# Designs tried in a protein design chat: VHH binders against Rho GTPase-activating protein SYDE2 (SYDE2). Part 4

Target 1, 120 residues: Rho GTPase-activating protein SYDE2 (SYDE2), of Homo sapiens (Human) (q5vt97r660to779)
Amino acid sequence: IDAFRHYSFSDQPKCSQYISGLMSVHFYGAEDLKPPRIDSKDVFCAIQVDSVNKARTALLTCRTTFLDMDHTFNIEIENAQHLKLVVFSWEPTPRKNRVCCHGTVVLPTLFRVTKTHQLA

## First folded at step 21 (VHH)

Design aa2 (from l5 with S52Y)
Fold by ESMFold2, look of step 22:
Structure aa2 (fold): chain B 120 residues (1-120), chain A 120 residues (1-120)
Amino acid sequence: as target 1 above (120 residues)
Amino acid sequence: QVQLVESGGGMVQPGGSLRLSCAASGFTFSSYWMSWVRRAPGKGPEWVSSIYSGGSETLYADSVKGRFTISRDNAKNTLYLQMNSLKPEDTALYYCAKEYTEGNIYFFDWGQGTQVTVSS
C-alpha cells in the first residue's frame, strides 16, 4: 500500500529499495498556506517523485490558508525513492514575462498513497 | 536562448474560432510541460490550459473547458491552442509558456503574445 517514504519537515531520505509501478495518490487537502488576500487566491497541487514533476492539478481557487479537496493522482513511476506533494501559489507579477509560484510542501497526514499493479 | 513565438491571433465575431501556434526554440521542447496564459486589458495573467511534456495529459481552466483544445507536436517544437465558440470575455493577449521548477518555485515563462479580439 504505502510504498513511498512520505515527506517530513526534518528529512527527505533516500530509500534503500527502488520502487516501480502504477500508483494512486489520494489528496484530501493542505494547510498552512500563505495568508489569504482580499480576493481569491489561485493555487495548484503538484506531485513530485524524486524531485521530478509527475502530475499536477488545474488552478483552483483558495479563499483561506487551508485547502480542502479530494483529488486522486494516477501516475506511473520507475525506480523511485520518495514522493512529495507541493501546493504552489499563483503569484502573477508583470516582471519579465513570467509567473513565479512559491511552493508549500503538504504534510503526509493530508494524503494517502496506494500501489496498484495490472496483470496481462 | 529560450524563445517562444506566438501567432494566429486576430479579430473574430462571437461564436467564431481561432487556432493559435507557438514556435519554441533554445531548449528541449519535448522535456517540458507547456501552457497558454492570457491577459485581458487591465487584468493580471490568467492561466488557460496546460499540456504535459509527452502530450498525454491536458488541463483546462473552467472558463474554457469544452471550447478550447491544447495540443503539441514535439517533432516540430510547436504548441497549439484551438479556440472554438469564442466569447467577448476571451479577448486578451495569449502567451505560450514553458513550465518548470527550480527549488520550491514553479515558473511559467512566456513569449511576447498574440492578440485575440472577440467583438462584433
Scores: ipSAE 0.603, ipTM 0.861, lowest interface PAE 1.1, mean pLDDT 78
Fold by OpenDDE, last read:
Structure aa2 (fold): chain B 120 residues (1-120), chain A 120 residues (1-120)
Amino acid sequence: as target 1 above (120 residues)
Amino acid sequence: QVQLVESGGGMVQPGGSLRLSCAASGFTFSSYWMSWVRRAPGKGPEWVSSIYSGGSETLYADSVKGRFTISRDNAKNTLYLQMNSLKPEDTALYYCAKEYTEGNIYFFDWGQGTQVTVSS
C-alpha cells in the first residue's frame, strides 16, 4: 500500500537493482484526474517501464474527475527498475498529450517484500 | 530526420476495401508504438488504431473494430492499415503516427497523410 508513492513526473527514485520476468498489472482506475484543459475529455492510460511504453489502452472518454477501469496489463520486462502508470489527455490539435495523473513504483524494492502487492 | 510517408488512399464505394501503407525512416521503427490517426472534414483528429513495437498488441477505436486491421513489418519499416467494409463516415485524411514520450508529453507525430474517400 505504501509502495505507491507520489513522485513528480520527472523524479526517478534511485535504484541499483534490476528485475526481469512477466508482470501483471491490474488497473482499477484513477482518482483526482486533472485534465490540462476543461474541454479535454478523452484520455488514455500507458504503462511505462524505465521510460519505455510497454502497454497502453485505447482512448477513453472521461466525463468526471474519476476514471473507473477494470483492465489488466500483461508486460514482459527485462532488467527493469521503474514502473510508471500514466494517464494522458488526448490533445490532437497541438499534437501533444499531457499528463492528467501518474504513479511511479520502484520494482526491485516492491518484489523484495512479496510477489503480489496491492497499490493505492 | 523522422519521415513518415503514407500511401494507398483513394476513392471507394461503401462496403469497399483499401489497404494503407506507411514507409518510416529516420528512426528505429521496431522500437516504437505506431498508430493511425484520421481527420474528417470539419472535425478534429481522431485516433483509429495502434500497434505495439513488436506487433504483439493492437488497439482499435470502437468505430473501426471488426473492420480495420493494423499490422507492421519491422524488417521493411512499414506500417499497414487494412480497411474493410468502408463507410462514408470513414472519409478522412489518414495519418501514420510515431508514438513516443519526451518528458511529460506523449507525442503522436505523423506525416502528410493519405486521403480516403468513401462515396457512392
Scores: ipSAE 0.806, ipTM 0.917, lowest interface PAE 0.5, mean pLDDT 90
Fold by ESMFold2, look of step 21:
Structure aa2 (fold): chain B 120 residues (1-120), chain A 120 residues (1-120)
Amino acid sequence: as target 1 above (120 residues)
Amino acid sequence: QVQLVESGGGMVQPGGSLRLSCAASGFTFSSYWMSWVRRAPGKGPEWVSSIYSGGSETLYADSVKGRFTISRDNAKNTLYLQMNSLKPEDTALYYCAKEYTEGNIYFFDWGQGTQVTVSS
């Protein structure tokens, strides 16, 4: 019952200030995912810092619009301004020697962040 | 142009081992997550394993954990998959894939593949 909480990402007012250091991001889950069109679909979560993929999970099987996980991303960042958490869906029908995984941005829906800054 | 050339496939008995290789060219290999994707006869692509661009972080599908080991040599632009304790259900065309994003789409782009057949 009480296993899930909604969190928001703060510190957007400092968009022009760059952040460097070690960051731990604890991800509890995601809601409102695109439903599978059959029985289930595989998804994975990625941390993007300024549009660069810094970390991601293995593929997980998702049966509903809701993904439950307990995962901590530990990333090193340098001169970062923006962080996104994105859930990508693995599609069963590829296009020309590729799979295209559509992403749903879940920031700030479910998110917990520990920040470490460079000190003067 | 981007080229991914898989090799090392073959026929092997259940319980046997194979090591797959992938020669990469036409891009900065050390900058990208790389993966193995397989396609069994009559089925869609199945993600097998991925490795971080620096080589320290590896991910595996549950069906291959403990049996397969992904590795990379960034100096040689080569991706590897060591496959041990092979089972008949591992029979598939194995693809070496480059992972990257454009917009909100995450791509797995692969080569022509190398056939692995596990049977008595």
Scores: ipSAE 0.454, ipTM 0.789, lowest interface PAE 1.8, mean pLDDT 75
Fold by ESMFold2, fold request of step 23:
Structure aa2 (fold): chain B 120 residues (1-120), chain A 120 residues (1-120)
Amino acid sequence: as target 1 above (120 residues)
Amino acid sequence: QVQLVESGGGMVQPGGSLRLSCAASGFTFSSYWMSWVRRAPGKGPEWVSSIYSGGSETLYADSVKGRFTISRDNAKNTLYLQMNSLKPEDTALYYCAKEYTEGNIYFFDWGQGTQVTVSS
């Protein structure tokens, strides 16, 4: 099983509170993506806050198993507990009016969050 | 239950314009990212454009930037695509898609499509 980390707003051992405010998420890249079947594939990155897609990129061409980028998302957060950054693969194998994109969760070391806490 | 009905397709000359519409029902339209996906003859689905649930964020494939404008009217449960400066390469079935996640999979679910043909 692949062991990937995601960012938790409650990083301190004693703090498990919902947070609100404006967040800047600095995304440096992603690793351990599924390899392209042929030459390349399209991917996109999404920010999920408590399972809601708050922001994402347009489709990007990926020719390897990693992305190297420097991107900042600015999102508004209300009473959120979990933030994930996920890379989804656009694979053109549609069945019955859908496209299914498998996700790879980006490790916390590959992005940085600047935040406003509700707690001192 | 979920229904997406595309309309507004037709035949136009290169350089012409069309406006596509999509009537949505069976889900809370205002809660989801929506997109346009197209399929040219003999090709797989190609992502064209997406719009955030509130309408404030829009994304475009490089091939359509500056020519296409996505918009939505959440009061009417309707998604739009304004297509200007049309090229023969834009000829395709255009699908309206609902974007959502389930587990580690990001879905684009789309309707029956509306045909756009650009020829001289």
Scores: ipSAE 0.533, ipTM 0.831, lowest interface PAE 1.5, mean pLDDT 78
Fold by OpenDDE, last read:
Structure aa2 (fold): chain B 120 residues (1-120), chain A 120 residues (1-120)
Amino acid sequence: as target 1 above (120 residues)
Amino acid sequence: QVQLVESGGGMVQPGGSLRLSCAASGFTFSSYWMSWVRRAPGKGPEWVSSIYSGGSETLYADSVKGRFTISRDNAKNTLYLQMNSLKPEDTALYYCAKEYTEGNIYFFDWGQGTQVTVSS
């Protein structure tokens, strides 16, 4: 089930339910990366739960518009509604790392259907 | 006012060790990812290591893996970087950084830094 959806970064899908527990997220990669800088090539991924940065990767070298990953995140969530995966560009000057790619998942909706989901 | 004050830098011979400290104030230290970033002469800032707010997750650049250890004491609002097996290439100004997001930007805000010089 592909429940991964693209929203505006500031938008949160409407949700009236909450979920708590330990979540395992396996990250396979990201496509259609749009680095703000043509020469950056360094990116990192962050997992946000209701706007809280719960997990992130080390800096990764992005050679193409596709980021191939094989990483599992174990995230503890409490009364949460949204999971957001964000790829940021490493831009230490001027200390602002901008979004290259992002996606949002409504957590309660996922767990109503099955325990295992494929997100794309 | 967010304050990050780095200390513990100095001059050491190759193979030596140093322990950096960062005293944080002006924000809820225990709620944020913290990181170390360094800037070598003539180079841009390089990410070194990060640690989750609760300390349960640590990340390292490949260049320092196995040699550096990041840790934190939330009760003391202090971030640490244990640096072992130092190399000349580790010579840099080391910054303690607060990680956070505002809107669609991921920030690394850091202090004035502490100088680490590795030389024979």
Scores: ipSAE 0.796, ipTM 0.916, lowest interface PAE 0.5, mean pLDDT 89
Fold by OpenDDE, fold request of step 23:
Structure aa2 (fold): chain B 120 residues (1-120), chain A 120 residues (1-120)
Amino acid sequence: as target 1 above (120 residues)
Amino acid sequence: QVQLVESGGGMVQPGGSLRLSCAASGFTFSSYWMSWVRRAPGKGPEWVSSIYSGGSETLYADSVKGRFTISRDNAKNTLYLQMNSLKPEDTALYYCAKEYTEGNIYFFDWGQGTQVTVSS
């Protein structure tokens, strides 16, 4: 079992390799959500591959600091290095949706061991 | 500059149908998630539906599932929203939105909107 490493959102760990193919990501949820506003209850999840939004969820209502999910993302990746899962708050005014939590994975390192991983 | 021009709105009776269109220009339309957002009188903007850049994935708010269908024609730089079984609560200004990320912020950039009124 591998865990998402904690990085600053803007940080991308150095990687010299790239991977391509079809990837399936099963999302079970997120803990310790930090909404930017106390009145912000709606969020959505996005999967970014090297800063490209490859997948996302519909808006979800957060009632606690925990987000329980059971969702599978099927994404095509090409010459990719980083996978980022991000939970954004829905903030239609002033049209800026900020990060509640995120995780980053270096893809080539992950797939050196096995083709199937459970991430936390 | 990004331009999003919505059209197709109007007044219909409950149970009626409308098809909204959005003409996009000023950016590579086929590279972005697109969405519809609406604002009802006295309420904040509500996310309605989104579609992946390639059109392979669509998302809907629970309030419109089974009634609305989002689609796109990348060759025409056009986004569509087929609205069936319309209800009075669907009355709103409907916006076509470009979805993108800059830094740690997820943006929905939308046009001036087209008015949809559902009334008997």
Scores: ipSAE 0.799, ipTM 0.914, lowest interface PAE 0.5, mean pLDDT 89
Fold by OpenDDE, fold request of step 23:
Structure aa2 (fold): chain B 120 residues (1-120), chain A 120 residues (1-120)
Amino acid sequence: as target 1 above (120 residues)
Amino acid sequence: QVQLVESGGGMVQPGGSLRLSCAASGFTFSSYWMSWVRRAPGKGPEWVSSIYSGGSETLYADSVKGRFTISRDNAKNTLYLQMNSLKPEDTALYYCAKEYTEGNIYFFDWGQGTQVTVSS
């Protein structure tokens, strides 16, 4: 079982390799959500591959600091290095949706070891 | 500069249909998630639907599932929203939005909107 490392959002772990193919990401949920506003209960999840938004969920209502999910993202990646799972708050005013939580993995190193991983 | 021009709004009776269009320019339309957002009287903006850049994935708010259909024509740089079985609660100003990220912010950049009024 692997875990996301703690990075700042802007940090990109060092990587000199690239991978391509079809990827499935099963999302079970997120913990320690930190909405930027106390009255903001709506969130959505996004899968970013090298800063490109490849997949996302519909808006979800977050009632606690935990988001329980059962969702599979199927994405096509080409010459990719990093996978980022981000939970954004829905903040249509002033049209800036900020990060509640995120995790980043380095794809080439991950799939060089095994084809399937469980991340906590 | 990014331009999003919505059209197709109007007044219809409950149970009626409308088809909204959004003409996009000033950016590579086919590279971005696009969405529809609406603002009803006295309410904040509500996410309605989103579609992946290639059109292979669509998302809907529960309030419009089964009634609304989002689609896009990348060759024409146009986004569509087919709205069937319209209800009075669908009355709102409807915005076409470009979805993108810059830094740690997820943006919905939308136009001036087109008014949809459902009333008997």
Scores: ipSAE 0.811, ipTM 0.922, lowest interface PAE 0.5, mean pLDDT 90

Design aa2 (from l5 with S52Y)
Fold by OpenDDE, look of step 21:
Formats: sequence, C-alpha cells, structure tokens
Structure aa2 (fold): chain B 120 residues (1-120), chain A 120 residues (1-120)
Amino acid sequence: as target 1 above (120 residues)
Amino acid sequence: QVQLVESGGGMVQPGGSLRLSCAASGFTFSSYWMSWVRRAPGKGPEWVSSIYSGGSETLYADSVKGRFTISRDNAKNTLYLQMNSLKPEDTALYYCAKEYTEGNIYFFDWGQGTQVTVSS
C-alpha cells in the first residue's frame, strides 16, 4: 500500500464505518523521510487512531531517507476509522516536532479485505 | 492552563539514586503520554523516557535503559522517574513533559525542570 507521504493532513480518506477491537500493527519501517531540517537525525514514529496517540517508538536515528524498523504494536481501538502512522523529527527547540512522513489507512475497508497489510 | 512542576532533584554521587516527581494540573493527565526530557550543560534537550497514558507502555533512551524507570499515578496526576546507578553524564535539568499532537506537530510541553547533579 502506498501509504507514506510527505505531510499533508488536509486530505484524509473518507469513511462512514467504524471498527473496534485489538489491533496488531507491525511496523517495518518508513521510506521517503523528509525531515524539516537536513541535520535532523533523531526521529520517532507515532501510531494514531483518529488523532489519538495510541503508541509510539523511542527515538531512532535516521541515517537515510529510509527508516528500518521491526516493531509490533498492540493497540486497543474503539469505534475507530483511521489509522495513521506518523514519523516525527525530534526537534525539541522549539518544543515542536514536525512530520517527516505519514501514512493513513481507512480501517474498516482495510480489514474487510484482509487482516494483514504492509505499508511502506 | 497546563502546569507541570518537577521535584526531587539534587546532588548525588555516582552510583547513587534519585526519584523525580512531576505534579501535573490543568489537563486530563490520564489521557496523555508523559515524558521526561533532560538538558545537560551545553547540550540540547535529550529525550529520556516516556510512558503511555494508561501506563502499560514505557520507552527509554538507550543511555538510561536499565537504570531509569518511568511510572505514573493517574489518580494523583503525578509522573515519576526513578533514577538508579546515576552517572556524571546524567547531570542535567530534568523536565516533565506532556505529549500531544495538534495538526502536524507533536508537542512536548514541559515545566521549569528540576536539577540533577551527579558528581563525586
């Protein structure tokens, strides 16, 4: 699934359905990372469900435009529509961390088709 | 208004221990990821540890893993950081931080900090 893109939160897939349950998300990594600053090397990934931060990673060193990961998150969701994986750059000065890339998945549609999906 | 008041800092010898506390107010404490961030002299803010809103997940920087333990008491609106086996390089101003997102920005909003000095 072509999910990861540079920041653009204005365009979100429409969804009229909801799902609930325990969701397992295996994060393999991210590509096409574009940190706001060239010298920004520390990043972290957040897993958001309908704009709620359900999980996140520790800080990771991003050495290239690819972030290689192998991590599984177990997330409880209730009446959810969207899953978003967002990679943020660690830029604590100022106390704001900006998006490097993100991917959004419409959950009801996704799980209607198959239980396993890979995002890159 | 969000208030984060850190306490528990002090001076200890290498190998010593400290327990930091953070009293949170002005927001629903139990709904947010919380973190500890530290700033050593001459360095930028360094992420130390984070804990999920429910306390079921904790994250640590490699530099403190195995030595520090983050915890929270949502009934008391308090965040803790147990620091064991302290090293001189742990010397820093330690901040308690509220994690949240607004739009495309991931915020770490922290208080005034509490000073930790590890020195023989």
Scores: ipSAE 0.781, ipTM 0.909, lowest interface PAE 0.5, mean pLDDT 88
Fold by ESMFold2, fold request of step 23:
Structure aa2 (fold): chain B 120 residues (1-120), chain A 120 residues (1-120)
Amino acid sequence: as target 1 above (120 residues)
Amino acid sequence: QVQLVESGGGMVQPGGSLRLSCAASGFTFSSYWMSWVRRAPGKGPEWVSSIYSGGSETLYADSVKGRFTISRDNAKNTLYLQMNSLKPEDTALYYCAKEYTEGNIYFFDWGQGTQVTVSS
């Protein structure tokens, strides 16, 4: 029943801050996003471990300054110290061969990290 | 000196198929997530599909899911898009894009594109 408990990097021994294993990251949403310019904009949520992208969602339509969703990332990490979720906004400019997506960090209360108890 | 060269576009009737290719050079292809982005006439860029650096996960826009298949061959530095059951609304210039982050910005940088035209 307790397969999805709150994950904390402080579960490591006192002399270590690094975490390894299979992780489930449950994403409930985000707040304080930039408002859409017309009636909606596209966003995506990426999970970053030690500043490296490990997983992300497809682009999602966002009509407000918040997301309310239910998404689980299943990632395998090694010797990780920092985990964060970032919502990036798809904001194209017509004159460039690129899109620059600015990020909004997801507050810890809006996601839950659990370490897998039973490895397959 | 990053180069992304798309090919395989053409004219096809509705219901037809095409396979796009993208030759990558000037960066370590296997280290980066890659995507396809398209621009329909008179419209801004629309994200189509993405694939993780190792090829283990794929993402699709709802409009193409079930019809398009993204793949990569890291030994050949090549990205592919198999497009089946093509519709007139798939008509666009299709770009191969490199995904990466710098600071709080997520970038999609793409090449010159290859034209796909679906018409009766």
Scores: ipSAE 0.629, ipTM 0.855, lowest interface PAE 1.1, mean pLDDT 80
Fold by OpenDDE, look of step 22:
Structure aa2 (fold): chain B 120 residues (1-120), chain A 120 residues (1-120)
Amino acid sequence: as target 1 above (120 residues)
Amino acid sequence: QVQLVESGGGMVQPGGSLRLSCAASGFTFSSYWMSWVRRAPGKGPEWVSSIYSGGSETLYADSVKGRFTISRDNAKNTLYLQMNSLKPEDTALYYCAKEYTEGNIYFFDWGQGTQVTVSS
């Protein structure tokens, strides 16, 4: 199941439902990283729920277009609709970190089918 | 206006300890990830540690794991960094940073910094 659709970063799929509870998210990795700078090798991943940063990884070194990860996050969500996984580049000089890749999931739709999903 | 005022820096011998503080104002401190970033002479800014808004999650750079402890007192709008077993390579200007996103940019907004010098 391809739960992630190709959206612009600012775009969120429409959703009229909400879910609450404890959500476990396990990161296996990120692919097709597009760092804004060629020399930008440090990245970090943020888990956003309805635009709120709920979880984050430490800085990771990205050596290829694939970021291998093995992290599990337990996130408390309340009346949530969207889960966004974003990989940012570490660019401290301008103090702005830009998106390398991202994915968005509509949570109620995802959990409609089953309470357990594996997203790779 | 967002203000981040770092303090607690100084000169210590290798193996020594320091406790940095950051007084935050101008924003809802308890709602944001906070981090410490440092800049050593001749180097770019290095991420050191981050802490979730509620304090339930902490992240550390490998270079400081086991030696540094980040914490926060949301009631006092204060971020802390306990630095133990300091090394000369820890010498840097240490910044307290507010983490937030606007659009597709992840910001680390930090203050003027406090100088930490580890030298025999």
Scores: ipSAE 0.812, ipTM 0.917, lowest interface PAE 0.5, mean pLDDT 90
Fold by ESMFold2, last read:
Structure aa2 (fold): chain B 120 residues (1-120), chain A 120 residues (1-120)
Amino acid sequence: as target 1 above (120 residues)
Amino acid sequence: QVQLVESGGGMVQPGGSLRLSCAASGFTFSSYWMSWVRRAPGKGPEWVSSIYSGGSETLYADSVKGRFTISRDNAKNTLYLQMNSLKPEDTALYYCAKEYTEGNIYFFDWGQGTQVTVSS
């Protein structure tokens, strides 16, 4: 099974290892959220392209272990090799001048990537 | 060494305005999402607003949407929050935060904060 658990552009039948253009990422929802410490939990979703946070949502409330959302990210990327979608939980207990949000990488079956331009 | 210095807080009447600033040093400011986080008396940290590293994308909590405007000047390593139509519930210590990931954790690391007090 995929040890990185992220979408790889290199699974396309092309010689180029890098992708450029406008990409649409549709997120159906997430199943592997950690159980909340209370009945609800604030979360956000981030799109990481080659370890760079390209887009994210505002904080959203999640009532269950499944975040039921239809959200589409439209991102412009250039010379990208890897994309992953991560769900982070907002942790209300601060750690002296910081908040730590633990993340769960979303399996590729929970989102769809569609390009709207040819690779450059 | 990472430094975030917030300023521009003060006392203001309901309906008033304030502009917060944050001077950043010790890291490549233009490479990171930045945010404002606030802590009201007796409450945990509340996410307020975030801005993409390039400045083109902004996010707001529902409680401040339409009233607050986040911006950044990457040439001056400075983050701003324009706060209009202030309400007593906006009273809090406001922190400038650097957003980044390490492993599967998303951090919001902030400075010492600047106090905003909204009262008659």
Scores: ipSAE 0.454, ipTM 0.800, lowest interface PAE 1.8, mean pLDDT 76
Fold by ESMFold2, last read:
Structure aa2 (fold): chain B 120 residues (1-120), chain A 120 residues (1-120)
Amino acid sequence: as target 1 above (120 residues)
Amino acid sequence: QVQLVESGGGMVQPGGSLRLSCAASGFTFSSYWMSWVRRAPGKGPEWVSSIYSGGSETLYADSVKGRFTISRDNAKNTLYLQMNSLKPEDTALYYCAKEYTEGNIYFFDWGQGTQVTVSS
């Protein structure tokens, strides 16, 4: 029943309600991940913080349900409460003036989030 | 009204160069990631390159890495693509695209395009 959830900074040990700073997000890749559209040849992975895109990969060719990203995002965030990873599929037959890429949320167990500090 | 107007296309010989421009209006250009997308004869749309809203990060398709350079001037609301070492397979209609998310969909919305033809 609890197969999918978004990472919430509120799940951290007792601290402020919101998180700011430089963060490193490592996406290991996925087994059993299905591209949103099986007819898609390309996908990309995006990090959304409070529904705002912070970073994404280039388009990658998806061959199967296995997606080996092994990718690290380094992002700067302010007053963030929720972070999620989404895999979007590139749709080859778009409307006249757009491409619509359907997204699938990546489970939190498939990535690691750490807060990093730079020495002043 | 959102407007994206591409220009700078033309006919060049293999090995030549072109610089594409895109004039943006009707939205806060500096707040959005931008892309170049191309459509070759008989093909669907192909993602070429993207640039973050602040211009700090750029992404390239493998087929254009080292040959194409994306840039933006947020003060002029203009997106650019410098295309060097052009090949016949780069022949396409090139679109300037605005990237954004609405719900579970990631959109690439583009203008009218500018034709690039690479032939002897």
Scores: ipSAE 0.575, ipTM 0.848, lowest interface PAE 1.2, mean pLDDT 78
Fold by ESMFold2, fold request of step 23:
Structure aa2 (fold): chain B 120 residues (1-120), chain A 120 residues (1-120)
Amino acid sequence: as target 1 above (120 residues)
Amino acid sequence: QVQLVESGGGMVQPGGSLRLSCAASGFTFSSYWMSWVRRAPGKGPEWVSSIYSGGSETLYADSVKGRFTISRDNAKNTLYLQMNSLKPEDTALYYCAKEYTEGNIYFFDWGQGTQVTVSS
């Protein structure tokens, strides 16, 4: 069972603790996902900025413990300190009026963040 | 207390249209992603569509793309689903869901649902 790690804006050069701007986040995939219980499961990737869900994908079918994709999020960030990408598994259980999706944090090597000039 | 009240379901012929509504109260509606989730007879919950808190981004399951349109009115605390070109496979109990994260879990919490039946 591996320890989780996440990207922090505070790892930037000693110029600022907070980041603002329009940003493109390039997501390449995820590893160490929980295996499907039968033959496949649905997952989605979300971007959390200081614990706020800024963007996410639609549900995607996943048949293994890894996801290999190419997706770009365009988000607005203001005075943010933490950004992380999390892959959540849609694993319905017998629960009335709820689905609980367990998250796997995406390692920093599996995404890149670029300041964008496009307003998207 | 969080309340989600779905309405607008009914019986329609294949190819017909329906518009679902969801009245939300007890939380800051404009701060959360909202979704529609459906449960067909004898099946588990299936994600249908989601919309960003500000309304600018929408997501759809492949099975409903081009036929369904999600929208929200944050001034009225109301979520909508316009359903066109309905098929018998769309027969289900449709739920309005609040999306939120606590710790490492992403929740979809929904109301009592509204029944949609598509039959000849």
Scores: ipSAE 0.621, ipTM 0.859, lowest interface PAE 1.2, mean pLDDT 81
Fold by OpenDDE, last read:
Structure aa2 (fold): chain B 120 residues (1-120), chain A 120 residues (1-120)
Amino acid sequence: as target 1 above (120 residues)
Amino acid sequence: QVQLVESGGGMVQPGGSLRLSCAASGFTFSSYWMSWVRRAPGKGPEWVSSIYSGGSETLYADSVKGRFTISRDNAKNTLYLQMNSLKPEDTALYYCAKEYTEGNIYFFDWGQGTQVTVSS
């Protein structure tokens, strides 16, 4: 099941349900990175739950369009609907870090099917 | 208005220690990731360390791992950076930064900074 959906960053898939609990997310990497600037090679990954930054990585050097990672996030969610995985560029000047890639998951739908999923 | 006031900087010998503090006001401190960023002479801003809102997660740049420790006291709205085994390359203006997102932008908003100079 392709539960990982591609939307615009601001768009959220419709959801009428909420879930709570502990979630473990293992991040294997990111594909098709589109850095806003060619010279920006430093990135970091963030996990957002309903627009709240719940977890993030340290800065990573991105050398290709694929970011290979092996990172596990343990996230406590409460009354949540959406999970967003975002890769940001490190752009300290002018203090704005822009999106390189992202994905969104509707949590209630995901866990209605199974409790374990692999997201790409 | 968000206010971040760094302090604790100074001049130390290589191998010495400093403890930086950041007094935060104008926002709900306990709800945000906080970080330290530094700018060395002739270089762009470098991410140093970050800490989750609740303090349960800390992140460090490879250059400071094992030497620096980030911590926070949410009751006092204060962020700390304990710097041990300081090196000349740690010389920089150190900024305390509030991490947040607006739209598709991840922001690091920091204060005026405190100068750290490591020199023999």
Scores: ipSAE 0.777, ipTM 0.905, lowest interface PAE 0.5, mean pLDDT 89

